# VHH binders against q9vpf9: the designs that were tried, part 48

Target 1, 373 residues: q9vpf9
Amino acid sequence: MSMSIDSNKLLLRKGDMKLDNYPTCAVEALTRLETLIASRNKQNMVMQIISEFIFLERTPKDGDVRKSQALPISQMNLFQEFQLIIALIEYFSRPGRDATRNAIFLSLFGSHLTPQRSKLLSRLISTAVSGSVAPLLSSAGTWMQQVGCKTPLSLEVAQNIVSDFISYSRKTPEQLKQLPMVGPHFAANFMVAVADLYLNEQRSPTLNPPPDALLDTITEWMMENPTLCQASQQPLVLPAGAIAMPFTTPLAGLLRWVVLAPLVSNRSAYSNLHLSLLRALQQLVSSGESTALPSQDLMQIVKSLQSYCARLAESKTDPQADAAYQKCMERFAQAVQIALSSNCITNQIQLLCLLESLPPHKLMKIVIEAHKK
Key: E = the ipSAE of ESMFold2; O = the ipSAE of OpenDDE; V2 = 0.75 times the mean of E and O plus 0.25 times the DockQ between their complexes.

## First folded at step 20 (VHH; framework vhh_nb_b201)

Design g26 (at its last look DockQ between E and O 0.69; V2 from the best seeds 0.00; counts 0 for: pae E 3.1 > 2)
Fold by OpenDDE, look of step 20:
Structure g26 (fold): chain B 373 residues (1-373), chain A 122 residues (1-122)
Amino acid sequence: as target 1 above (373 residues)
Amino acid sequence: QVQLQESGGGLVQAGGSLRLSCAASGFTFSSYAMGWYRQAPGKEREFVAVIISTGSTYYADSVKGRFTISRDNAKNTVYLQMNSLKPEDTAVYYCAASPDYQWLLYGEFDYWGQGTQVTVSS
């Protein structure tokens, strides 16, 4: 029965949608968006429907929502927010095309969010983690890559997950432990974000270690699945014509953790994580993938070490006698050796030159000499 | 009214550098993806680079490693730093803008500047 082209036209008019029953109107809106998003020429309508029927935002009557300077104010109460979260979880759990699901997710949350939408997104993702909602987490992973894993928005999501699952729990919930299995792409991108939050002098003048439970969780993930870091490299399922933004691997951030950890912590978990990272790097070599470690991220590690050495100098301490520095350099040299051998580092010459600027370390010297041809 | 005004184009020798600027007005700059395209004589307009509102960037393979796109939200301006320029980079460079979601979903821009000429001499 060829449902006539005419019946599809009637379903696309904004005028037929009633705000009478929330969240029913939101669910209906989502269903309508599936058709509208496929059309490149209906973007304004898509945004209007989202604002009005999903987020209950008041949009100025006469203006292009796209050009409005004023952030729309949502009239949603806490209960409605909760209803929306549940409705979204249910919607994303329905059978459908991945490209459509991802498109809807991106349309809902995009890259520039109101504070309310941002908060709702964080809650939605946390709920998805708690419920092991694989399709939603897949879309979240795609979203995180498109908007950037180290952006404020992605970091907010990551911080909220840490807060919800790590900060308030003595033990890491099973749902978080299973995240790599349920949503590997999201898990990988999440790792990129959380890695950026800690032991990062660009974020904080002090090297702040991650919470112990988070460290343990990440370490466990890496130990159990050495290929998890490759999940970030999976091709994105996007609408036709869309451009996939570059992926970021968690390897560089985690390497920063393990390399700089001796400066602030003596936990054995860092040693285990380091070992897992080395294994992951070795596996990448075998896969022929050359973009696993951006040189810029490694240079950041060097800068942190330079800063530390400067402090040692101020205290008239010899870096050769500093156990922490030696341990940092040992871990760093091992990783760099593997990465250089696999040609996974971009701009190798610059990195090598920068490494030479550090107080000499026996193993690092060997590594530099081996590759400084 | 949406306006995009390019500047910084000119004549440069091969291996040289140039910095293009695009001043934007008429929309909420901080929520828009900004991009650069170029069109050489007798060729189709081609994508060069994009920066979305979050700061994430994407480059064409032909310019990757040589060009850097950046933005200043306080000045409503997007920049294209072009290094190691080649004669093949000779073109009219166009600034483009769209909401983030439009770029992320469709890879298309809504608004375009008038363009600025970049000529790289051998």
Scores: ipSAE 0.814, ipTM 0.921, lowest interface PAE 0.7, mean pLDDT 91
Fold by ESMFold2, look of step 20:
Structure g26 (fold): chain B 373 residues (1-373), chain A 122 residues (1-122)
Amino acid sequence: as target 1 above (373 residues)
Amino acid sequence: QVQLQESGGGLVQAGGSLRLSCAASGFTFSSYAMGWYRQAPGKEREFVAVIISTGSTYYADSVKGRFTISRDNAKNTVYLQMNSLKPEDTAVYYCAASPDYQWLLYGEFDYWGQGTQVTVSS
């Protein structure tokens, strides 16, 4: 669709979308954006409307900042933030096409975000979890895949959910426990993000385990939802011409948790999670699923085990006699065996070479020898 | 005005490596998706790789595992590291840019560089 220059000016005139009618002007803007996004030639107008009428941002003046590249400055107060969150929940709850909802969500949150937009996004998604708002969670899942589950924005969302539902909650709310049923794509992408936050030496010099309640929740998700890690294989419903970004399976990050857990914890939930992960790996071949465990992620597990073994060497402890190391290697060998037998691992040769560098483990040695043919 | 300036092209033997650079100006680089396309003689221009503002990447099947796209927001520069080059990679390589949401919604780039020649000999 095309629009005249006069029509575009009418959309931006203050009298047509009055700021003193907040949040009404944001609701009106959302409705008008559906048509403007479809036009493909109005992207600057779309972003201007979003900034001015939805997020109440002003362009920095020379006196406000030194550089013209400065981000827009939010003028929203806390009450207006709350009003916008409610308006967005209501908007996404309306009947409508998935492609339209996803286009709006990506327009609001898919680009470089001001700090205020990032905080609002995190609060919006947490509110949608609390309200079991399936259409919004579906759009959030699409968004997280398109921008990347391990990016700073996605990790901020995941951390906010952990804070709201695990850290500052007396008990895990039913709405979080039900997330795989309400928004399976978002739940899978949340697992990718939160798995990256814990037991991950790329993020912290210390192997920090997840909170017990989070571990228990994810373990129950995996036990009750056998195909949850496959939920993101559905084609994304995007505007014509848009490219679906690659899916990242939670399996690799969660495997890191269960393999490294004996170094920091004896909780039985890790054994249950490990069994669920082995079942999920087997189901990839049964379902015709082509999702692969990137060998790079598995190699990072090896690096963490190498670091632990170096510490054992400093204390003159034999890794073959260390119960924690042996349990790590047993879990790792079991998972690698299934993944190799299912052709789920990319760049297999490099991984096998690194596995040989670890102190010997009986089962892992058998697995390596069986696959070096 | 928006400018995209490619560099790093040249002649290389099969199996070799090249690193392309694209210096960008005239827009807020950190909010833009950046991409690489190529066009061989007698063929249509084809997608090679994209990196969006969040750092997420996507590659054409023909270059996966051999090419790596990256960005340096402090220098307003996008890179294409090309390893294990084949004669079939011979082409003019173009840098492309658009606002992040434009690429996410439509898969389109608004701005294009002048291109740099990459030639891979046997």
Scores: ipSAE 0.442, ipTM 0.782, lowest interface PAE 3.1, mean pLDDT 84
ESMFold2 (binder alone), look of step 20: mean pLDDT 90; pTM 0.910

